# Miniprotein binders against q9h3h3, part 24

Target 1, 235 residues: q9h3h3
Amino acid sequence: EDGFTAEHLAAEAMAADMDPWLVFDARTTPATELDAWLAKYPPSQVTRYGDPGSPNSEPVGWIAVYGQGYSPNSGDVQGLQAAWEALQTSGRPITPGTLRQLAITHHVLSGKWLMHLAPGFKLDHAWAGIARAVVEGQLQVAKVSPRAKEGGRQVICVYTDDFTDRLGVLEADSAIRAAGIKCLLTYKPDVYTYLGIYRANRWHLCPTLYESRFQLGGSARGSRVLDRANNVELT

## First folded at step 3 (miniprotein)

Design E10
Fold by ESMFold2-Fast, scan of step 3:
Structure E10 (fold): chain B 235 residues (1-235), chain A 87 residues (1-87)
Amino acid sequence: as target 1 above (235 residues)
Amino acid sequence: SPELELVEKYLKEIEKAIEEGNPEYVRFLVKLFRWELLKLPLSEEERKRILEIVDEAIRRLLKAETEEEVKEIIEETIKKIKEILEE
């Protein structure tokens, strides 16, 4: 059923991207309106396909918050893909280092911290904290999935501009922790997504670069961050 | 045409990502494909027609169970877009 499940997940993901997004854009909307927007659209109650009892009557793919200084840059993804094809035919080993260099060359640098939470007050509280951090300038951009009809966990994605900027990635983790988040976080560079580096990929690469675990009093940052590829503790 | 080549490239990559069970990559390919379509030198009416055709193709591809059905959807989509671009 993995193949069947994967097809269903792909269908859901593509439908989400195609359906409308609920966006709080701090570049065009005053920060004073955020609390009202969060109260109107708590992710645990916003339904994926719309429902008379939910805040939305029509389908919603994602709920997102854009920071005031947010400037999206996907880089040269076409050049990345062409170079990827050349790399595969060259016989050169495909490693995290090789992919990092390819991403840098083509300016495909964005990445994201991922957290999965069950629908409920904890999810809504976590999202509100993240959204406020984005609007206040501690984070650049974030999004959260709506509630699926089948239930299950929802995902919050917190983006950073440059996955090769370790300090920036760690500062985002710190800001997430400062927002009151205590669950497991994993960090994935968008280049891995574009090149199809997923769980069980044919190159046996770890699909995430970092893992963050909450640690009370263990560090000034509130978390312990691990470089998953090298199994090295960074904080 | 460069427009048709772009469409073919993205539909083939989406097909591959679906077959490999990579929903995260499928999501990004759809977003990137739509972004690239906005950059093409098309009239507003051509862009709307092509987006409608692509959206329907993607919905059909996600419901396809066989390699033959996937191929048929892609071929039909390319043909429809080619007809628009050659008008």
Scores: ipSAE 0.000, ipTM 0.255, lowest interface PAE 12.6, mean pLDDT 79
Fold by OpenDDE base, second read of step 4:
Structure E10 (fold): chain B 235 residues (1-235), chain A 87 residues (1-87)
Amino acid sequence: as target 1 above (235 residues)
Amino acid sequence: SPELELVEKYLKEIEKAIEEGNPEYVRFLVKLFRWELLKLPLSEEERKRILEIVDEAIRRLLKAETEEEVKEIIEETIKKIKEILEE
C-alpha cells in the first residue's frame, strides 16, 4: 500500500469512527440476545451507507461488541500529539522506542489485532466467533467494518488495552485462534494511527508490531507470533 | 441532506476539540472533513463555497464563549450550506 492509499484508508477509518455504530454491549444486554443480534446485523450485509435492502437504513461506521470488562480509555491523545509535533521539530531521531515511550508517557496504550476478510459467510462466521469471545470475557472489545459499495475486504479489529503488554497481546491472539480464525493477523498500536504513522512513512517505521500466522499442530496457542521490530518469533 | 449531516457532525466534533484545547485534532478533523466532502456529489464550486463557510464557522467557534453562541454558529452554518445546495 502506497502512502496515499494508507492515508485514505486511515481517513476512511476515522470517518467511520464518527458515523453511527451498531453496538452490542454485553454490560447492558443479556448474552442470550447475541445470536439474534448477529443474525440481524451480519457484517457482510450491513452496508457503510445504508444501501437499499441492507439491514441498516442509515450509515454505519462500525459494528462493535463490548465485553463486560470494557472501559474506554483513550489516554492523553492531545498531549501525545503535542509531544509528537515537538519531537518532529527537534530533529531528533524517531524510532519505535521513541513512539513506545511517547505512548507510555501519555497513557495511549491501546492496540488491535487486525484481520482482513472478503465479504461473505467466512467473514460473518469469523465475526460471530469474535463477538462470542468478547461476550464470554475472553476478549474485551472488537469491531468490524461494514460492507463497502465496492465489495472490498472488511476488517475485524480486536483490541487489547496495552500494546506494551506482550502477554496480553499474545492472549488476545490465542483467544482469536480459539474462536476458529485461521487467517493472518497483524497487530497495530493505536498510537501509530493517532500520530499518522502509516505504511511507507518518512521515518521508515513499521506500523505493525506483531504478525500472527496460524499453525496446525503447533503449541497450545495454535499460532506463530512474530515480533516484527526485532524479527523474533515469540511463540 | 448527506452534506448537511456531514457538516453538522464535523462542526460538533471540531467544537468539542476546541473546548478540549486540542488544535491538532481540530486540524485533523478539518482535513478529514475535506476528504469526506470530496466523496459527495458536489460541484467544485459548491465544494469550495461549503469549505469557505465551514472555515468561517470554525473561526467563529474559536471565539465563541457560550454554548448558545456555538449552537447559533452551527445552525447558521447549516442554513448557509442548505442555501447553496438549493441553488
Scores: ipSAE 0.019, ipTM 0.389, lowest interface PAE 5.6, mean pLDDT 85

Design E11
Fold by ESMFold2-Fast, scan of step 3:
Structure E11 (fold): chain B 235 residues (1-235), chain A 87 residues (1-87)
Amino acid sequence: as target 1 above (235 residues)
Amino acid sequence: SPELELVEKYLKEIEKAIEEGNPEKVRLLVWEFRFELYKLPLSEEERKRILEIVDEAIRRLLKAETEEEVKEIIEETIKKIKEILEE
């Protein structure tokens, strides 16, 4: 699609992280205030740089919801980056297995389910469902990108604590489906984000670990999940 | 001007990183550019407009297939920013 590619994330990701975030923090704010906050800041209307007529007057990098039990742990990102440079110069193969080992060694374990939606009612509705699931405790933390001027797709990121915990990753997928989400989901470990692994990476690595497709009808989990690296169906 | 020199320098370095197939370097250069831009004596409105224009230029550079397209993108971007600074 024109508006979103994995390559374009490399150009914008650090800028978004540096700009202010709009946050609903359930650790300090009553759940009863969520609906008003969602109505005030629908992601299809919040603009990246605070355009006239939007809810925001200043740049917004991300719109986020933190659950009551959310405790950020990014691990040792500095050590990870140093080890990555060493790996690249060592001549050792760069594979999903070696990146997984670097992540474990440096405790950079978080990951996220990604969904990409066009700006509009469906995006806002999906985000509201995810935000409620976070505040109600079925998910831990999530964020959504603001609207870009060009009108490309926006991304919702739903985080899990440990990408090596397959059960936890699958439980998050189930909670997303229970929130009414039916679009394609892909799962990316944050170690890949920190190291700049996107679709056009020079190491030819698959940039995501799992893919989830919605199932209509009597499926136990509401989705089919594929382990992309091993080409094995998990559900 | 320092503002135009900064933009041109970083767009050219980002393009070089793109042609090298180095997405991590592109990411770091974008971060450095924003940091350097915040050090310049720009109004909030000027900085916001420059960031929007540069982000669009980087998206276009990622899609460009020829050296002539790259040259056009950079020249158009510098022209737009010059107009903002001169108003």
Scores: ipSAE 0.000, ipTM 0.165, lowest interface PAE 14.9, mean pLDDT 80

Design E12
Fold by ESMFold2-Fast, scan of step 3:
Structure E12 (fold): chain B 235 residues (1-235), chain A 87 residues (1-87)
Amino acid sequence: as target 1 above (235 residues)
Amino acid sequence: SPELELVEKYLKEIEKAIEEGNPEKVRELVEEFRKELEKLPLSEEERKRILEIVDEAIRRLLKAETEEEVKLIIWLTIYKIEEILEE
């Protein structure tokens, strides 16, 4: 047996969120400074725990870009956690619908498109494209993980305000594709992250709501989007 | 083990194709894997079981969110196939 669990993944995500972030904040920093910032902090070279030979000497949990209109609203995460504990104790079925209702009740509505890329030029290029789209106003906010000790895949997260707003989710996908991104994208509501819903969750829930695949030629959207829960193509 | 080396090689290549969002490449790699598997000294039952385990691994890789999950999926897949080969 392997000791790996969804709880372990949730603990690692929490540690990254609590550690310092490297942030380009377009609300307070001129857009003209973005290219220099991207050159200083390429995600393939920024190390999770710091290194004298890397751009950072101290731990970095995330590298983020905030758009000019970005207004953080995580909702009532504490109330969500309390309700989640009550739900687990109640014996009531834990389903995507039940989690959606918990999220709505506690205003934990944000979600994100995820892309996983190996460290290197393609990751740094993808991140630069996403960061420019955020600063230019096509996307609201994004972050990318630093390089892990073992050199595994890194993740770029592109956020939307409301995972229940399907049109907004699809609009973000279109903006990501317009930025030149061609890899697989999956969409995850933040409620799943806060509650520790990862691939190995005990309720056997699919950890993502949508997936997007690049479509070569002819497509107005540039991608095919699938609703994972209902197994329905949206575009 | 040539069998385990083949499985690891193709799972890693399939994972790269999944990461790149290239379903056509995934299908090509699965077909190529099947043909390479036929060249190995395996019974029909062993070959069928290996293909079923690899198919399940691919479904799990499509849902994986972290590099740790990817490593776990590949490790567990190799472990299950090793058990088949040692029967």
Scores: ipSAE 0.000, ipTM 0.093, lowest interface PAE 21.2, mean pLDDT 79

Design E13
Fold by ESMFold2-Fast, scan of step 3:
Order: sequence, then C-alpha cells, then structure tokens
Structure E13 (fold): chain B 235 residues (1-235), chain A 87 residues (1-87)
Amino acid sequence: as target 1 above (235 residues)
Amino acid sequence: SPELELVEKYLKEIEKAIEEGNPEKVRELVEEFRKELEKLPLSEEERKRILEIVDEAIRRLLKAETEELVKFIIEYTILKIWEILEE
C-alpha cells in the first residue's frame, strides 16, 4: 500500500508551484479582456484539484496576473544558498543586516505583501481590485491561491521587485489600499523563503518586515504601516 | 482516539499562533503538548516518535504558504501518528 513519507510531504509542498497556473498576462492580452477573465475564474470557485462544479476540471496551483512591465528576476538563488552555507560555517553573527547584504550581493531582492481571506465575495472582490491595479500598472504582479478542498483561508500575494526599497514597498501598500483592500497585510522578502528561514527560527530573525493596517480617514495612504523588525511606525 | 485528538488540537492551535505572529505562544503550546502527551498511556518509544513527527510538522507549517498545504501537513501528521499507535 502507498505510505506517506517526508518525500511525499516535500512533493506536495511543491505541487502548487508545479501544477498549471491560470494567468492573465497583460504583456500579451488586452486590458479590456480582464473583467471577463475575472468573471470566469473567481478564486473562491476555482478548486485546487479540479471539480465538475468549478470553473476548472484540472488541477490549478495558482491564479496570477502579470503586469505589462513585469520582468521575472529571482536573482542568483544558488549563489545565495552557497554564501548562506559559508556564513553559517564561518561563525560570524547572523543578523537581519547580514541577510539583507547577502540578498543584495546575489540580487535576490523580491518580496511580497500577503493577505489571507476566507472564500467568498470579499476574496473575489479583493482579487479583482488587485488584478485591475496590476493591469493598470500600479502593481507589478500578483497571485492568489485556489480554493482548498474543505475551506480555509486563501492567500493573495502582491510582489515587489526590491524589498530593500522601502519607498517601493510602501507604494505597493498604498496601491493595494487604493484598490479597496481593508484587511491586515504582512510583507515578507523571498530571501527568507529561499534560505529556509521561517517564523520562530533559531537566529531570531523576523521574516515579516512590515505590517499594514487599514485606517479610514487617517493617513493619505489609507493605512498604518509598522516596521516590525525595528518596531517603528512608518505612516 | 484521545491521542489523535490531542495532536490535531495542538497542531491547529500552533498553526493559529503562527498565523498571528506569536512565537511565544507557539513555544507555550509545544510545552503544553509535551505535558499532555505524558498523561496518555504511551510507551517511551511511542512518545519519542510522536514528538519527532510533531516537531517535523511544525517545521513544515512554518514553511506552508497555502491553506491546502497546512491542511495536508496536519492530516498527514495525524495519519503517521495513527500508524504508530496501531503497531
């Protein structure tokens, strides 16, 4: 009989990235087609593994929108991982600044704003707003997870190209708020993911750099942003 | 099974603490789980294996970015512990 192992867990963890994606690519598709595409593939109805009652009969790993100016650049991940191994062996202090410098040296700079929403109208409306902001050029690229088999939250990821560019990260937050998003947002650099640094790591590194909370009638951005690592309010 | 119910309860609570960004609560829940596990009629080898499996599950939950992966990790962990208990 089939047994579950650590290898099965690793394969399943990679499944979403390896399964087909539903993509609206503004580099090759007219913006006028977006509304029809969003109506055809609302994330609350697109199922992870396909279902006769859903828009998809085949598995879908992610639903994504690429902006006109989107140019994927993951940097030198292999060089980053080798340098990280050397750093750990060297006995030098491992700090947020050390990780930041490693990321800069190897051009692994992307990061993302994350929001978690329950399946339903609010998720679909939030995703439509984000997708329009991407197609209109206020954001570069975004993706949303398909619906889990037995419910649970879905995640919208809005990427920026450089987590060290604080102004760029804050401008993305502003664009997300302008799109009508009111939920809690957290920002995470992809460098932490590539190095296997997660919440509660032994180096006491916080992989979440920023939190954004909606504030009606407050700031010009419509949000309050906190730098979690330094406990400093930015807006 | 009281053992499987305990594991599911604590993994779900730990995941909630992870999503809330509360590492102190994660540590408290892990220690609480160890103490509750000691109250169950398990051999020392069974207890050790369960703790190893749960520790690995927590490591994977920290990496999981989708609800589907979180659910799979929890369900797989429960299945693995069930296999140990039914040996």
Scores: ipSAE 0.000, ipTM 0.091, lowest interface PAE 21.7, mean pLDDT 79

Design E14
Fold by ESMFold2-Fast, scan of step 3:
Structure E14 (fold): chain B 235 residues (1-235), chain A 87 residues (1-87)
Amino acid sequence: as target 1 above (235 residues)
Amino acid sequence: SPELELVEKYLKEIEKAIEEGNPEKVRELVEEFRKELEKLPLSEEERKRILEIVDEAIRRLLKAETEEYVKWIILETIFKIELILEE
């Protein structure tokens, strides 16, 4: 991502969050209905702004699956943003540690594993695997972007409730791999997303905490996890 | 579906034979799977694609070193075949 492109992508992401979502909610819908729902709304065919020839005629921001035990908690995002403005004005160093402290103070703890795939078979297959893992309780919640007008890659986001809980983050990685996912995964805390921090930021922060690479016949976990912030192998 | 149940059953039995170090049993199970698959109402193209996917899964199971990776291979194989059956 570069600066101009990052600003454009941030604006598009905000618009997607505001538009309607297609949701399979396992808290209120029987698991037996998931396969039919996945067949009706394959991510490669659901269009961002609606199309007569697609499964949707109206705009769709995200396609999501909520697990049976999912309890949404975004924390105090308004308090986080106010504290961020104060921090920028204060002249205090802006480091990963200060952002972590802001996130903890305002209980903005969620984070996500991201995977980017081109529209098509592999995307739909990957999403189906993730969705089944969510409904079966191996993951808590996930979402996938609809197909953009320009084409390009779509993103699957698999959430964990606490980015400071390393074991929980690694356990989610393991569950993603068990669901059949082979592509590169990167983990980003939502605090960076809410504050608009991307790769080329003025504070030289790395918003990606972890990177996961699948290895055929690899480690006991089926993946190598790297701590991106410290450039250290964890598995 | 009967197709997915057959695939899961045989992949799990083949994995057990691999873990036990019994290549003769693996070969017997592969042949039984092929015969059972012939009895299902599948097109020639569907049957060929399922066999190719299962053969690849078996090659990967032979190289698998952990229970976690074995579960992943079996689950992914079932997903791939389900997509074929959905056309």
Scores: ipSAE 0.000, ipTM 0.077, lowest interface PAE 23.6, mean pLDDT 81

Design E15
Fold by ESMFold2-Fast, scan of step 3:
Structure E15 (fold): chain B 235 residues (1-235), chain A 87 residues (1-87)
Amino acid sequence: as target 1 above (235 residues)
Amino acid sequence: SPELELVEKYLKEIEKAIEEGNPEKVRELVEEFRKELEKLPLSEEERKRILEIVDEAIRRLLKAETEEEVKYIILFTILKIKEILEE
């Protein structure tokens, strides 16, 4: 039932986007208030649907930090979706290159580094490091999922403006590593999310473009980044 | 399942009442749903959890601006309730 799984993921994503967000907005809030905000809303304790015993009594879709220079631009998502339907009908090959071209044409360029962590101190510590990097200007924007169920992993998303800008994607990885993050990272363009393309799709497209693993050795420090689409080591 | 069919039926009727700007009809449908739910072989805990999920769905439907959002809210709600009923 792979079709039901894709619909379920799309429905969950829609619900999270529509529910209220807890936001620290560095464009309007002094950086000195961040530590208190992080202490008030640790992601391991914020519940997805609200609980009188948690920091929130009402549902929370995402916990987010906006950088001082953050300027959201989703592009022409409606035009992208229409072009995708036309492409499916046209008989033209559906490849990573074709999706990249659709994304460029419709200016749907954002993407994100993802990390999945179990609820607990390590998740809260990782999120605090990312949030500080955003407020200090090393990253642009990030969000973390609230706790949906006991034992389920939560996700931290760190966004970049342009997934076709390889240097920018790698610079974001470096900033995440500099914030003390050592877990596995995967990078996904938002174009795949808007088109409902997940890991198990009929076109066998890999929505993950890059994978980053922490490595310390020789003269190199930081991460090994793999281009998943071309199976090429970048660092 | 009869439980999931009941939930989908009432969510669609509630959405129609919301589109018509009729809050009294929404309240009436919620009360009817509660009574119909009591006729099904559900535990008291399952019944309460289903009612909480449906209440959350209604809040989301009030914020929905497109037919696609409505469709996904209803689908999401059905899948959440299916999870509860399947242990």
Scores: ipSAE 0.000, ipTM 0.293, lowest interface PAE 13.5, mean pLDDT 81

Design E16
Fold by ESMFold2-Fast, scan of step 3:
Structure E16 (fold): chain B 235 residues (1-235), chain A 87 residues (1-87)
Amino acid sequence: as target 1 above (235 residues)
Amino acid sequence: SPELELVELYLFRIEWAILEGNPEKVRELVEEFRKELEKLPLSEEERKRILEIVDEAIRRLLKAETEEEVKEIIEETIKKIKEILEE
């Protein structure tokens, strides 16, 4: 609740996905052009619906950077949604294990590390670091939300190919830390996003699988990673 | 400096816990921060002053209603601590 339901959040996410994206695609654009692109489109200044004072005059849903090796694979999202509808009407228990099985069956395996930052120079600096790591090949793909009219935090999403591949998820965390990121990170499988499972869902599922906290001088990877489902530290 | 890096790290973590409405996590982070400060070459008086400034920041963050207010509180807090450290 809090004035927004899972349905409202899903509708807003769908609208952002459907609106135009500002993309730096390293598969077709030389890496030398990245710094100029980042200067042109700092996420703290790009507005969600456009305005005269921003770099954009029309709506922008996301600002994204695609790595040279990026090959999108969303899996069978339609099959996933049909299976989810059948599961809900079956009366069978809805658990993290059941959702994991649905995701595997329909090859909807991608997930993302999320960070939320206030609009400003620190957001722009963090995004620049992530974008460079993507273009240099340490990360596959990332996107950041534009600034909403009301203000509020913006989100940077850093994707991995397979949320069931713990080592791959942890390697992405390490690359994010190596890029200079020190804020809290949380990891969410895209299967939860496609099914509209957010915080405070009716099935009481935790959509966050991992949490990463920066650690000064302790970890070789620069962070402590917690497995939220099993409540165990992985570092 | 290591001192400012530590302050920024814990202010960010604490603000995130406040945003989540998790007062127990805020308490845990303050205790962790205090222990980390003990590992740095700071006097007991400097540590107490830093902790007082952080406690004031927490009180202000709990009352903040906009992200602009949050940004101002964090920046002011970092500035005050930098002045204690005279970097």
Scores: ipSAE 0.000, ipTM 0.115, lowest interface PAE 19.1, mean pLDDT 79

Design E17
Fold by ESMFold2-Fast, scan of step 3:
Structure E17 (fold): chain B 235 residues (1-235), chain A 87 residues (1-87)
Amino acid sequence: as target 1 above (235 residues)
Amino acid sequence: SPELLLVEWYLKLIEFAIKEGNPEKVRELVEEFRKELEKLPLSEEERKRILEIVDEAIRRLLKAETEEEVKEIIEETIKKIKEILEE
C-alpha cells in the first residue's frame, strides 16, 4: 500500500515543480523588501491551485527564498536515471554507498532538511525565520509548500548544495535551530527523491540520512542529531 | 577552518561511540576520518601528525571519568591540531 503513496507523492512533487513559484530572490531584490513579501505570502494562506480571497488567484507550486550566493545545480539527473536502471539490471547489491557513488558520478549532490507543520501561525512563523536566515546568508535556499485544497501538513525544505559534505549538512541544522526552529527535522539527499527511495522501498534503504531533534539546554547547536545509517546520536 | 570542523565532528562521533562501549564503531569512524582527511589540502606529514594526535585523544577519552575531563581532552586536541595547521 505504501507503493501507491510513494507514486502519488512523486507525481504531486513533479506537478509542484512544474507549476509557477512565488520567489523572493535576494540576488536581485533588496533584503529590506523581505518582511513585506512574507506578510503578502504567508504559506498557511497561499493556496495550491489559487482561490478568490487567498493571496493568489493562480496555481502556486512552491514559495521559495534564494540567498545572495545561491547557484542552482541539479547535476545530470538523466545520466543518474540511466545508470540506476543499469545497476538494477546488473544484479549487483544496492546499498547507500552505491547510491552515494552514483550521485557523485552524476553530480546530483543537493539535499535538504525537511520539516512538516500544520497550516497556521506556527508554520508562518517558522517560514519567516528560515527566510530571514537565507537572506542573511546563514542558509543558501529554502522553499515551503502552499496549502493543499484537501488540507494536511505543509513542508519546509532547507537545501544544502552537497549531501556528502557532512559539515555543511550539520551547519545547516545549526542555522535552522538558531532561527528558532524546534520541530523534528529529517535530512534527505535529492538523489533518493529522483530514484524513488521512500519509506518501505524494495531495497530496504533508510530514506533519510539524518534526523534532528530539538534539545532544550546545553551549549551544542540546540539539537540532537542522529546518523540514521550508523545509529549514532550526536550532541 | 574546514580541517578543524572535520576534526571536531569526528571527535564527537568517536566520543559517543566510546561512551556506548562500541569499539567496532570507533574503528569505523577512525577509518572514515582518515579518508575524509585525504580530501583536504594537507601534506602527508600534516595528515600523519593529525592522526597521531587523534589516536592519543582516543586513548585519553577511554580513560576519562567526567564530562569536564572529556571537554578538556577535546579542547586540547583541537588546540594541538590548530598549531599544526598554522605552521
Scores: ipSAE 0.000, ipTM 0.103, lowest interface PAE 23.8, mean pLDDT 80

Design E18
Fold by ESMFold2-Fast, scan of step 3:
Structure E18 (fold): chain B 235 residues (1-235), chain A 87 residues (1-87)
Amino acid sequence: as target 1 above (235 residues)
Amino acid sequence: SPELKLVEFYLLYIELAIREGNPEKVRELVEEFRKELEKLPLSEEERKRILEIVDEAIRRLLKAETEEEVKEIIEETIKKIKEILEE
């Protein structure tokens, strides 16, 4: 239930990778230019396939912000996929532990916190807060989907470099909350996305590792984080 | 440090589970903390001392009746752990 829309939108987002991206790259662009860039490309108005009435006339796959220290590392995705095919052919059990091992072996370690918001002011405001946190160094990199032709919710993805580093995943959650985000968040490792692990997957695996809910004055962290695989609350 | 942050995160998670009256969740979090602590570059002695201090903190948290007492226990525990890690 929690990850249904997140899983579907993540699949659409992967399909969008082949189209051009609108990128604010803090490694080469002064932070002072961020506000103008955000005003020019609000995600609620940027259309997936281009439209004369939108900020873009050409297709846009993703709107992204790269932090100053961001160093992209996708790992060996081809080796991961080959090993996955071999695993399926071997008849060995497919478990979260086996997928984690494949990810580690092939250095496909990145993951992301996902948030889903309807097109509008709240989406644009949330994205601006996340983008500022990335440029200021509290987060490493983030992306948001453009508006689909049929409408529907858009997704903001906030990446961490290692999904096996629980501390790093939880620190990213804290930074998202500090940026003013109060909506439901779910965490998905990119290995699951590459291997097609979604809610209705044939292996009956939980498609997300963590869930974060905003908590008013409850915990010192400002959120309640659930480990979905083990059904254990971390905050 | 990563070690200190791990202790802080688990101590807060465990305190929340105690406050919710869920002893099974407390047990699960303690076991998980133990396993996570083994992944860090700590000596066997440092690891044992940290676990002993956290166990004592949990006993004190189970008896605490006010938020001020809880805050004091957490702060004292973090201070003791910090002293071990600085050595």
Scores: ipSAE 0.000, ipTM 0.076, lowest interface PAE 25.1, mean pLDDT 79

Design E19
Fold by ESMFold2-Fast, scan of step 3:
Structure E19 (fold): chain B 235 residues (1-235), chain A 87 residues (1-87)
Amino acid sequence: as target 1 above (235 residues)
Amino acid sequence: SPELELVEKYLKEIEKAIEEGNPLKVRKLVFEFRYELLKLPLSEEERWRILKIVLEAIRRLLKAETEEEVKEIIEETIKKIKEILEE
């Protein structure tokens, strides 16, 4: 959106990463405690910088749920960055295919389905559905942004471990839909995030690989998934 | 220790990015550092304590005016992290 630069977005993301997170970790916490945790920390009420009237008095960067089988694997991010800098200085074309190959070579394969919702009941309901799917094992890990003071949309991120595994990406979409989510979803590989590539980047790259739209009735998956790079429908 | 080596590596790279005047690179390095910490056998509480100390170091590095100040900040930060890891 207009009014924000990549630098502004990067600074906000850095601050969020550095601030404390509210985490429900299903590896160490009984699933029976999830509903109480969700009631205590609804994302529409958790404020980014703290407010005496909210569930948090101190800053919160992210609200996250870790699945029982969650095992973080970011790959060789350092090797990826070295190769990225070499590519930029080489003068060779920077394309989606080149970035895909760098990600594969350095095993930086994770990606995420993103959904942007206004603060309110629909956001809290969507997050609760996603969190339950994570704790029940249908999804691996997810996080949601807290409410910003300026009142913008909040984002839910649902991670998969391999963006090149189309079936795995589609299975995550199916699980999100099964959780009752009906809004637009977009899928972004973490390699774009690590390299600082956002929508309005100087290389004119589209960081979105897939787009999912809810299909009312008649669909086995509950959604229409478009491969943005090839402009073909997968479902 | 792998934990201390990771902190030292990223703190030095972040300082270099600050010196270059590149805030996007600083952000990318913090994001990478955070994810690398997830691979280590640290509790959630230990990980956030380490991140808070690194954040404070970055704030001090942004205000540092001399090479001597930079060296002192890095050495003090490594000492604090070492104390956490030895608890």
Scores: ipSAE 0.000, ipTM 0.201, lowest interface PAE 11.9, mean pLDDT 80

